VH-VL binders against Photosynthetic apparatus regulatory protein RegA (regA). Designs and how they scored, part 1

Every score and structure here is a prediction.

Target 1, 184 residues: Photosynthetic apparatus regulatory protein RegA (regA), of Cereibacter sphaeroides (q53228)
Amino acid sequence: MAEDLVFELGADRSLLLVDDDEPFLKRLAKAMEKRGFVLETAQSVAEGKAIAQARPPAYAVVDLRLEDGNGLDVVEVLRERRPDCRIVVLTGYGAIATAVAAVKIGATDYLSKPADANEVTHALLAKGESLPPPPENPMSADRVRWEHIQRIYEMCDRNVSETARRLNMHRRTLQRILAKRSPR
Unless a header shows other numbers, all headers, positions and changes below count from the first letter of the chain; antibody chains are not in Kabat numbers.
ipSAE, averaged over its two directions, is called F for ESMFold2-Fast, E for ESMFold2 and O for OpenDDE. V2 adds 0.75 times the mean of E and O to 0.25 times the DockQ between the complexes of E and O.
Where letters were taken out, [cut] stands.
The coordinates of atoms that the task and the answers printed are left out; those that the model quotes come from them. Centres of patches stay.

## First folded at step 5 (VH-VL)

Design d4
Fold by OpenDDE, look of step 6:
Structure d4 (fold): chain C 184 residues (1-184), chain A 121 residues (1-121), chain B 108 residues (1-108)
Amino acid sequence: as target 1 above (184 residues)
Amino acid sequence: QLQLQESGPGLVKPSETLSLTCTVSGGSISSSNYYWGWIRQPPGKGLEWIGSIYYSGSTYYNPSLKSRVTISVDTSKNQFSLKLSSVTAADTAVYYCARDLWLGDYYMDVWGQGTLVTVSS
Amino acid sequence: SYVLTQPPSVSVAPGQTARITCGGNNIGSKSVHWYQQPPGQAPVVVVYDDSDRPSGIPERFSGSNSGNTATLTISRVEAGDEAVYYCQVWDSSSDHVVFGGGTKLTVL
């Protein structure tokens, strides 16, 4: 969506984007530039930390899953170097615990992927501790549960036993769930 | 470099189910920034979106095909698949799989070479 | 359903500028993407998000979008630019990917 939304940015419009996906990073960067931010990008935890350390920005968007590590490490550096930095963390679906952890350590908010530039901008500029409104057509609870289970399963390298252990469910139950199609 | 390759039978009988698989190489299908789509093109005609799937299994379908289409993903094999049931001659087309880069909307930034599927008795 | 309208064909002499339009209701509020499809080949994105170019796409390719019309502009057209060009949007009201009908660019 190419809506020209006007947002009230602070005097310092510096924004750090951290994501190891170059095409996505480029696209998001351009979108944020159009919204008035001055962009600096990093494609790794190491690069993100280096930039955060050297030139702490007013705003930051950090993917929690990076090839070389956890985006939380970048969040920690940002909090240390610039406590007033507004940080939004991006996370894949089902990684709510990690997102919550990010907020606890000082992130302004978190967004689950996929997210758009408007959502990111809104989260960066939101005043107070307001959560985004619920979607008009949210996924069913069963779908959410199923997707969560699938995600954990993948994160466990499709190890049923390990997945069952982490999800605190019976192995047979998990197998039954994994054998079924996604609920609507 | 990311590459997509379609595979499946090039001939399907009427009323049967068309089944294709897209194999992704040079990258992970489990990226949270992408959907994975199917597009078809009848001979001499334009492009038609069939549907797209997220690595979690979430799907979008073309409303005109929704009742006949099933897209699935297999992260372990780095593949996603298309099933189109009750095919007719009108379903004869080159079928493309593509990566859909998402940011509020998406465009297809990487395409397979396409595979011709002919529906004939 | 949302509809994108393209002219069936555009002809241009080598070295000249080709303009391919894509019409849609309030298309200026959407992000428009353009694909080039040479004969017998798969489509390739040449412009995305109205005016951005992927790496490897020549600067001769540019895009604009406002009101009810998006335009793909190809300057200094070459014989190799002969292809069918498609515009595409995402319709958020119906969660639908919409393609235009395609425009055949002929280099005279």
Scores: ipSAE 0.843, ipTM 0.936, lowest interface PAE 0.6, mean pLDDT 92
Fold by ESMFold2, look of step 5:
Structure d4 (fold): chain C 184 residues (1-184), chain A 121 residues (1-121), chain B 108 residues (1-108)
Amino acid sequence: as target 1 above (184 residues)
Amino acid sequence: QLQLQESGPGLVKPSETLSLTCTVSGGSISSSNYYWGWIRQPPGKGLEWIGSIYYSGSTYYNPSLKSRVTISVDTSKNQFSLKLSSVTAADTAVYYCARDLWLGDYYMDVWGQGTLVTVSS
Amino acid sequence: SYVLTQPPSVSVAPGQTARITCGGNNIGSKSVHWYQQPPGQAPVVVVYDDSDRPSGIPERFSGSNSGNTATLTISRVEAGDEAVYYCQVWDSSSDHVVFGGGTKLTVL
């Protein structure tokens, strides 16, 4: 229900999206508005910093690769102007080092592209606690893989999108695996 | 702004391999927000998705064609390509390349003009 | 694999409302996109994510999706709306982009 989503967002629903890809930005902004956020958008580092300085939002989603610079510069302004801002950075394939940089500079979390609006929403609203490393077990290969996936799923609070991100698989592939019974 | 252009032979003999290239201009194929897809349309018939590729090289194929299809990407040329092996007359179609704006599903927001490929002896 | 069913043809008088359906099992749980293909041309998106319009598409084009049916609605139909219309989803169970068979809109 829309009322459930509104309850989850808190009182300040402002969200800044920063991404220089206009078709993606428009589509994501529309999807986030449907989820109850009040949007402002920026297509550049300069525009994002200006909005963050003038009207620091409760939430932000920032793409790290922008035509006029690095999106982490927007993250720095956001953290300075509003320490409680929930900041999720988006990063491309193969950018694990970028995730470390984002955490060091004060982002709340990072999300690997490609991402959907549910994944973005969950990342904005999730707690940023660390998860323990998964152990290895000497069970059959199929059973070990299935149990590893289930463990990560539970560590992610049964969030399919976050689980898929941690396992480096498509969300839809993970949904198919989770719908199946445990192999024997 | 962004444009897609199909290129390749318009005539292919039965049992041979159909090969097409899509050239991307006005934007980068190395974009994290997009997949790059091939769709075909036999004359007078409907649209059929063949497959899509991400700039990392990750591919998704139509299950009915998967055994005969290879899609590849060349980021240095800003191009992606289709190979369809063991063709028959049933593979005669207009072939489109498209950009797939992904936000939880595939949404083909930019299409090439299409190129007719005829399979005949 | 997942199947989308469209009527082959819909006829409507100018100025009236056309409704083009796209049937699928539990299609209401999927995001539906609609493409217009005028004769001899490549498809163009007219509605995405069930009900959203790209820039430049008139408000006359609208969409809905619930249960087993998605519907493209074209109000105040004009002669220039004559085309074949395709619905499209992503089927997560097979990792497959699925198109409907297409509906030819005729304006008489």
Scores: ipSAE 0.552, ipTM 0.820, lowest interface PAE 2.3, mean pLDDT 84

## First folded at step 6 (VH-VL; from d4 with heavy chain D100E)

Design e3
Fold by ESMFold2, look of step 6:
Structure e3 (fold): chain C 184 residues (1-184), chain A 121 residues (1-121), chain B 108 residues (1-108)
Amino acid sequence: as target 1 above (184 residues)
Amino acid sequence: QLQLQESGPGLVKPSETLSLTCTVSGGSISSSNYYWGWIRQPPGKGLEWIGSIYYSGSTYYNPSLKSRVTISVDTSKNQFSLKLSSVTAADTAVYYCARELWLGDYYMDVWGQGTLVTVSS
Amino acid sequence: SYVLTQPPSVSVAPGQTARITCGGNNIGSKSVHWYQQPPGQAPVVVVYDDSDRPSGIPERFSGSNSGNTATLTISRVEAGDEAVYYCQVWDSSSDHVVFGGGTKLTVL
């Protein structure tokens, strides 16, 4: 969709794509190859983890819903084996909790599907623009949840009712969370 | 493998509503990479896209038809549907449902076999 | 709306190469997809994203797209290639699908 984007890759152009949807994986792989990446693909959590351990890539795009498990397990291996790997997680509609979990385990960014290849490329190459960099010690689950809630609250112009609807949360529960200081 | 099958009345009277259902089998309609579309082809004519729906309910419609068209999805039945109101003889066509693979645009990677709908008294 | 123009028909002898064009203003900036529709059958995608083939489509089918013209090329044409061929784009300015008018390929 965005024909005027220009992308500058680093010296290591390796990209791992993990998705069990073969037609989508093939289409995305070809699109990313045209953008200068050197592709490896995996159609399962097991295959993705094996590649990440043996040949950790500079870049990764990981779908979270896979037949043999959760793609977050691949993200975890990637973070462990190559700390500077740029990881984008693809999430399905309505997967807010999964987006929060992606930040907790060190994903660089997440995108909700449906997505396009320019959006994926931009997310892989962005330097901290969408999410804060992971801390050296990952934030607690409570801190990650609290920060996400604060971001949604500000996006809704501090409207408690609208924020609660967007988070699938009872209004009173949200008010209690907003009244407390951040957890640590 | 994934299959699509159109169903509904083959004959519709003028001024009434054309209603079709597409049943998805061998795969899930709740697939994040896909839209689900309706395309029609009047006898002896070319293909005309009607509209598309994502499983969340988000839609795109052909501007020439949008005042008369509603597409809906029922994920619990693995189905999506077309309603085209106020039909005339010009709406006589073979109606196809299709899976549409998205990556910034989409193309129809799986098609139903099509069903002829005739608008006649 | 955005318009795609195809020749109404193309005739080729078996074993020769067929070229089917799809014209559009600045079509080279869009991804072009091609469908084969044999007589009495549903369309089938044969090329997507200008030049990529789905699994099961023989390498005899190829595509290119630059400037104002996209081209579907079918080499070593067989009788079974006889069909109507449609090009298709997504018009991002108006968020809708555009098909070409179709090209009937006649073999012999």
Scores: ipSAE 0.772, ipTM 0.907, lowest interface PAE 0.8, mean pLDDT 86
Fold by OpenDDE, look of step 6:
Structure e3 (fold): chain C 184 residues (1-184), chain A 121 residues (1-121), chain B 108 residues (1-108)
Amino acid sequence: as target 1 above (184 residues)
Amino acid sequence: QLQLQESGPGLVKPSETLSLTCTVSGGSISSSNYYWGWIRQPPGKGLEWIGSIYYSGSTYYNPSLKSRVTISVDTSKNQFSLKLSSVTAADTAVYYCARELWLGDYYMDVWGQGTLVTVSS
Amino acid sequence: SYVLTQPPSVSVAPGQTARITCGGNNIGSKSVHWYQQPPGQAPVVVVYDDSDRPSGIPERFSGSNSGNTATLTISRVEAGDEAVYYCQVWDSSSDHVVFGGGTKLTVL
């Protein structure tokens, strides 16, 4: 949904986006520009750190998984260079621990991918330590569980036995689950 | 440069299952920024979305095809696949696989060349 | 289900401006994407998020979206622009990718 939302940005509207995915970065950058941010983009940890060091922005969105390393390193530099920087970290599903770690070291909030520009903007501009509001149509618990299982299954190179072991479930149970379609 | 290539039989008999694979090259299917979709186009007609899959296995399906469609992903092979069961002549189409960008909305930025699948006895 | 409506065809002389409309209920609240499909080829996105262009797409291609109508505008139309153009949205209420019926652009 593309709604023209008006957000209250500070006097400094500088935003650093760090993501090694160029098409995504470009799309997000334009979306954020439309929302009033002044954008700089980085496609690596190294580049992100360099920009953060040279020109610490008021806002930052950092992907935690980058080709050359961990986005947490960029977060650390931002915290050092500009403690008031509002940082939102983006993370793939299943990396909650890393996201929590990011918040502990000074990130304002975290969002799991996929995320949209409104969610990102809301997280950047949210006042206080409030969590983002729950989605209107949250994923069912069964769906979450199913996706988690599927993710682990893929991470185990589709080895049922290894997946079952890691998930602490019976192999037969896992096979049954994997044979079913995604619940809604 | 990311490339998608459809592969599978070009001929399927009625009532059988159409099976196609999309091979992704020049990039990882495990990207958290994308879904991977199947779109078909009957000869001389418009585009119809079949369904999409996330690298985690999460899927969306066209409601009109949901009962017959299964999309799967194989991250180890950098592939995702389409199965369409109980095919009829109406399922004759060029089938495209595509990468779908997600940022609160989906669009397809990279397409395969498409593969014609004919349903015939 | 959400429906997108396009005119079946639009004709324009070379050098003129072509406008292809895409109608949908409150489509202005959605992001509209446009694809160009030359004969015998796969679709290519020419406009996304209502008005953004991918790299490599000429500035002649522009998009707008408001109310119940999205519009793809092709300025200074060239013979190479002859193709079928599709609008597309994501319907969040039904988790559905929706395409318009397509508009054949003929360059006279």
Scores: ipSAE 0.850, ipTM 0.934, lowest interface PAE 0.6, mean pLDDT 92

## First folded at step 8 (VH-VL; from e3 with heavy chain S56E)

Design j3
Fold by OpenDDE, look of step 8:
Structure j3 (fold): chain C 184 residues (1-184), chain A 121 residues (1-121), chain B 108 residues (1-108)
Amino acid sequence: as target 1 above (184 residues)
Amino acid sequence: QLQLQESGPGLVKPSETLSLTCTVSGGSISSSNYYWGWIRQPPGKGLEWIGSIYYEGSTYYNPSLKSRVTISVDTSKNQFSLKLSSVTAADTAVYYCARELWLGDYYMDVWGQGTLVTVSS
Amino acid sequence: SYVLTQPPSVSVAPGQTARITCGGNNIGSKSVHWYQQPPGQAPVVVVYDDSDRPSGIPERFSGSNSGNTATLTISRVEAGDEAVYYCQVWDSSSDHVVFGGGTKLTVL
């Protein structure tokens, strides 16, 4: 949706998208172009790193799960070549730990899939503590809670007891939650 | 190249449950970029969306069919399935499975060939 | 429920331009997708996100969307373009995939 969201892009509007899913990459690229970004795309870690090395962009969206490796490697190169690069990492189900690692390395933010172009844009352009506007299809409260629990679980090195303690939850309750699918 | 193929009985009796399976080949159903949907088309009529499922199991259903529809996914078999209970003649249609590319909304970029299901005594 | 309205049929001579409309309340604020369904075949997406084309779809196919009307334009129409065309949107307010009623394009 070409929402006339006037995004204030910087003088450098270069955006690198890294995703090994071609149809998705193409669709996202077009969506981001409509929002004013100048796009370059990569379909592998190797390609993403090469582009990041040669032409470090102002913005980057990186899928962490790629066929040839981990998108974190691209994030590392970006941070090295252009420390001011705004990097948003995308992650699917089960990759919360990797997302946390990405943020630690210097990613601006992470988004869980599925995410839309507006969410991606807001994440890229978010300054400081400004809360992005609510997405058109916001995650349910249950999903947010679930993801939060997963995040803490990963931060605790998947120690259920420690996680439960930190979340002030019963261990059994936490185990039940961790065994469940991602809420809608 | 990704391909979808519908399979199941072509004839179902009234009041019984219609069961179809969509087999995905040439790609993984466990992609986080896609939903997997069922669409039907009664003879000589338009397209009607039945429902969609994400690889992790979350579903969307057409409200008009929600009470009778169950969609499930089996990632181990690279399949997803449709069950439609209490069928009537009105449920006679060509049933399509499709991959739905999601980016805030859906469009179906890959379709099966469709399978005709006739509800008859 | 959100409703999409299409004309039931459009006729065009070969080489001319066909325009198929899809009406919907504030449809311009939505992304519209178009499918071609030849007789006896499964639908194929020809335009997505209002105006984008999948690989393999000829440039003759184009789309626009504004206000309350989306339009699929087929330039230099060929006999092979004869099909039923459906518009489709996602209605986020009701979590629905919504199809139009379809437009039969006849090439005279």
Scores: ipSAE 0.841, ipTM 0.935, lowest interface PAE 0.6, mean pLDDT 92
Fold by ESMFold2, look of step 9:
Structure j3 (fold): chain C 184 residues (1-184), chain A 121 residues (1-121), chain B 108 residues (1-108)
Amino acid sequence: as target 1 above (184 residues)
Amino acid sequence: QLQLQESGPGLVKPSETLSLTCTVSGGSISSSNYYWGWIRQPPGKGLEWIGSIYYEGSTYYNPSLKSRVTISVDTSKNQFSLKLSSVTAADTAVYYCARELWLGDYYMDVWGQGTLVTVSS
Amino acid sequence: SYVLTQPPSVSVAPGQTARITCGGNNIGSKSVHWYQQPPGQAPVVVVYDDSDRPSGIPERFSGSNSGNTATLTISRVEAGDEAVYYCQVWDSSSDHVVFGGGTKLTVL
C-alpha cells in the first residue's frame, strides 16, 4: 500500500489549508494533492480569511493556534461564505474546549494532533454537515480520550478541580464532559 | 533558525548511566507537529534510532534498547533528555538529537551536531 | 523487526547518474525518507515521503518507491555528493524507526 489512497471527492476539489508551521503545511499540502485535492494554503488568520472571502473552498483544514490569532475566525468566515464547506479543525493536546467551540460555530469535525493525511481526508469526506445537535459527547465519540479522562478522574478520587489541573483543561469544560458521560 | 545542541559527559564508566540533554533554540519544543528523538552512530557504523518523545510526554522506544532507555522532556527549559542505563563499550557512539516532523510517520528534518560518548573504565 | 537493506557502496563518474537502492518487504506500502551524511557531519534529509524534496535540495535528487525497492536517484553527480546515504521508514506495526545500513557514494 502506497501513500496515494484513493478517495471519492465531490465535483469541487478545492481545499484551503491554514497553518503557520511551514514545514508541516508543505508536507500536508503535498499529501493532500496526491489525494486529488486542489490546494490553497495560508499561514495566518488574516491570509486564511482573505482566501475564504475571495474564493470560498469546498474543503478546509484549519489549525486553531496561529501567531496572529485564533483559527476559529477563519472557520466563521468559511461557514458564512460557503454554508456547505467541509471544515476540519486540527487541534493540539489539551484543547477540548477549543474543539467544542469549533463544532458549535460550524466546523464539520476536529482531529487531535498528531494526525495523518488519511485521517484528515476521512474527516473531510465523512457524512454529516452543519451544526450538530447539542453535543452529548464533546470529543465526538473519542473513546480513547474519554477513557483517559475517566482514569484520571478516578485517580483523583473524583475531584473535579484536581482532575482538570492534571488534564490541563478548564474546570467548567471537564464538568460538561463528565455530565454528558454520566456513568451507567 | 531552529537549532538543536547535545550536551553531557563525553566519558561514562561501564555499568553507569549515560545522560544527555538536547537544547532547542530558535523554536519551541512544545510543537504539536513534531516528535523529538535520539539517534546514535557507533564509530564507523550506521545510524540506530533510540527513541522519540512528544511534548506532552508520550514516547516510542527502539525495542532492542527499551529496557535501558528513558527519554524525558522539560518544556519550561525547551529541552529533552536521554538516559541509557547499564552501559557497556557497545554503547560508545556519536549521539544525535533530532526534530521529527509527523504526518502518520516522521522523518528527521533537523539534526543536532552530535556528541561522542565513550564508555571506558 | 523490519529490516532495510542497502548496498554498501556505489561508484559513479562525475556527471553520471547514481542510483542507491533500499530493499524491504513491501516497502512500497511505506513512506521512505533519505538522508545524506557527509564525512564527519550530521545527516541531512534530502528526500522525504518517497519523492519529495525539502527546500534547498536541488531537483537532481529524486526518489521512487514501489514493490520491495525504494530508490534514491542523483543525476549529474558532483564531487560534493560524496557521502553516505541512509534510507529510513516508520514501521507502523511496531511503532519504531528503521534505518538502512547506509550506502557510501564515491565519485570517481
Scores: ipSAE 0.789, ipTM 0.906, lowest interface PAE 0.7, mean pLDDT 86

## First folded at step 10 (VH-VL)

Design r1 (from j3 with light chain D95N)
Fold by ESMFold2, look of step 23:
Structure r1 (fold): chain C 184 residues (1-184), chain A 121 residues (1-121), chain B 108 residues (1-108)
Amino acid sequence: as target 1 above (184 residues)
Amino acid sequence: QLQLQESGPGLVKPSETLSLTCTVSGGSISSSNYYWGWIRQPPGKGLEWIGSIYYEGSTYYNPSLKSRVTISVDTSKNQFSLKLSSVTAADTAVYYCARELWLGDYYMDVWGQGTLVTVSS
Amino acid sequence: SYVLTQPPSVSVAPGQTARITCGGNNIGSKSVHWYQQPPGQAPVVVVYDDSDRPSGIPERFSGSNSGNTATLTISRVEAGDEAVYYCQVWDSSSNHVVFGGGTKLTVL
C-alpha cells in the first residue's frame, strides 16, 4: 500500500472489522488504520456481537459467512445498538442474493470479495440516501453467465464433462470459457 | 497450518507441455481472500510470476507467457495446476506455488518448497 | 511493462543498518512487498504493504515507499540476514505481478 487516500472522517472514527480469516483481517485492519480509522477486530459472530453490544462503532465491515454462523447476526446487533452505524458487508464471490438480503436487514452497502481497501473505505463513507436500492442484476450478462458456469463447475467438483452436460454445452466450449478471465 | 507442495515431472522434453500440480494442505483452496499462483526462478536468476487463479475461476497471467500458460483449480482435490506449453531450455527453473493474499493487489504470504523442472534433450 | 530496479548487491557490517532500494516509476502510488530468500530456500515475505510485518518478523525489518523509490531497512544486521531480497508490486495497468531483480545482502 504505497499511497493511502485521505478521507474526511467524522469525529467518531471507530471501525469494527469482523472476519474469521486472520491474515486478511490483519491486512485490512492495518490498511484501514492508515486511512484514519480506530480499529477493533473480531474473528467470530460471537465476538463481533459482543463488541457491537459493548462498544457500538461508527463504522463496521462484516463478512457474512463465519465459522460460528452468519454475519447477519452482527449486522442486526449493530443496527439495533447504533442506528447510524455505517455497515458494509463483504460477501463471497457469487453471493449476490445474500448481499441483497444484508442490505434489506440494515447493511449500508455490500462488496463482493476479492476487495480493495479503497473500495471498502469509499463504501463506508459514500454519501447518498444511506440505503441504496438492492441491485437487481449487478453484473453484466457475460459476468452473470460466467458466474453461473463457475458455480456449476464447482458443484460438479470441477468435472468438466459433467459440468458441460449440466450446462447443455460442448466440452471444448466449456474448456475455453473456463480458461478465460472473468468478465467485468 | 496451511502448506503448499509442488509435484510433477522433473524432466520435460523440448516442445512438450510442462505440467505441475500444487497440493494445499492444512487449509482450503476455496477461500475468498486469496488467489493461488505460480512463480518460477531459473537457476541463479530472479523470480518471475507466471500467473494466478481465484478458486471461482478468475485468472491473471504474465503477459510474456500468456499464450503458453493455463492455470486451473480442482477444489475437490484441494489442488491447482500449471500447464506451460511448447517449452524450451529457457523454461528450466525452480517452480513455486504460492498463496496470494488479496486486498486490491496481492503478495505471496505462503510459498511451496519449489520443484526443479529441467527442459532437456 | 512496469519495471522494478534493485541494486545487485549490498554489503554491511554486523550491527549496522542495511538499506535495499527498489526503484520504479511512481512506485509510491503502489503497495510494495519484500521477500527474503536465504540460499537454497523458498522466499518468505518480510514486509508487505510498504511497511507492515507478518507475525514472526522482528521490528528491525522496516519499509518505506514514496516517489520513485521503496526501501527495505534492516537495522542491527545479523549474519542470519544474508539472503537475496526481492521487491514486488502489482501492476494494475496489465493486471500482473512484477518482481525486482533481487539484491544480495552480504554481512561482512
Scores: ipSAE 0.761, ipTM 0.900, lowest interface PAE 0.8, mean pLDDT 86
Fold by OpenDDE, look of step 23:
Structure r1 (fold): chain C 184 residues (1-184), chain A 121 residues (1-121), chain B 108 residues (1-108)
Amino acid sequence: as target 1 above (184 residues)
Amino acid sequence: QLQLQESGPGLVKPSETLSLTCTVSGGSISSSNYYWGWIRQPPGKGLEWIGSIYYEGSTYYNPSLKSRVTISVDTSKNQFSLKLSSVTAADTAVYYCARELWLGDYYMDVWGQGTLVTVSS
Amino acid sequence: SYVLTQPPSVSVAPGQTARITCGGNNIGSKSVHWYQQPPGQAPVVVVYDDSDRPSGIPERFSGSNSGNTATLTISRVEAGDEAVYYCQVWDSSSNHVVFGGGTKLTVL
């Protein structure tokens, strides 16, 4: 936000932001408004889909990890209702594979969190259909596993026992993993 | 509602390591939308940022303290911790933990109440 | 290292407008955040991203940032506004959170 870039927006400046984190969503919304977008926000997949169906925007930023489901469902509705919608997926590392899938089904690009508003704007306005380049340093197998474990842990409401059960691992092993930093 | 609470010894001897833990409640430390930071305030003085950590373990440290500071996160306990080695009287301060929002830069939107740590023999 | 400069104190009568400045080299190109710290309490963000307000913060609090100076403006000052106010930026060149020295606002 500190570095204001001049962006050329289309005639339709409508932007849908989908994220279930209210403080983050508010901050991002304000940042994008300052860049000339006309904002509508959704805090769930259900809300995102409803907005996309009723008023398909020219631009969209969608988090794939939402409390009520996968943001990919919103992406699908957007592509169906407005094929020219510029969609950027904004998500954590644990959902990179899904983000790549989103691009394959019509998302313009994806960005991993954390990102800045300029990066988001640039991704939205990028010319041409290009797949995101593969990461220069792909995550190790251990990192992928760690991310998966973290995701399941959150899905289990941070219940270690339930998480361990679902992952078919010992509770103590899981606790050790959760207590450690992300592997490289 | 998200709450942060600092805990640890209120007294540390010179040259020892200060250790504090921040317990997060009412929300997950594993959120990808936040960093978790430590800030300190010497008595009667201003705020000084110590460092921040992301849920996956990546850190930023104050350059002036980097050599002595270690911040870690325990997602299983929904906690993150601060270690400051080789402490002196200058490290006496109220220590705060905070949640940090990112979007190209950082600010703290939720703070703990702070805990006083006194360095004294 | 990047440095933020604040006046050590500002005094204002109730109902008047207080302005607290935060100086920094080309600070206008950065996002400035402001915290209120009442005596004996933890800081609370009152303005973020130069001019945005968190929910619950009165509209009496506003911010601006240009050139080398950011300003926190508190209109219709109340006794409850008496506190130390800190500006803060992120220095991307050093990946450093930087606070100003703080300004004590006294309500006369």
Scores: ipSAE 0.836, ipTM 0.930, lowest interface PAE 0.6, mean pLDDT 92

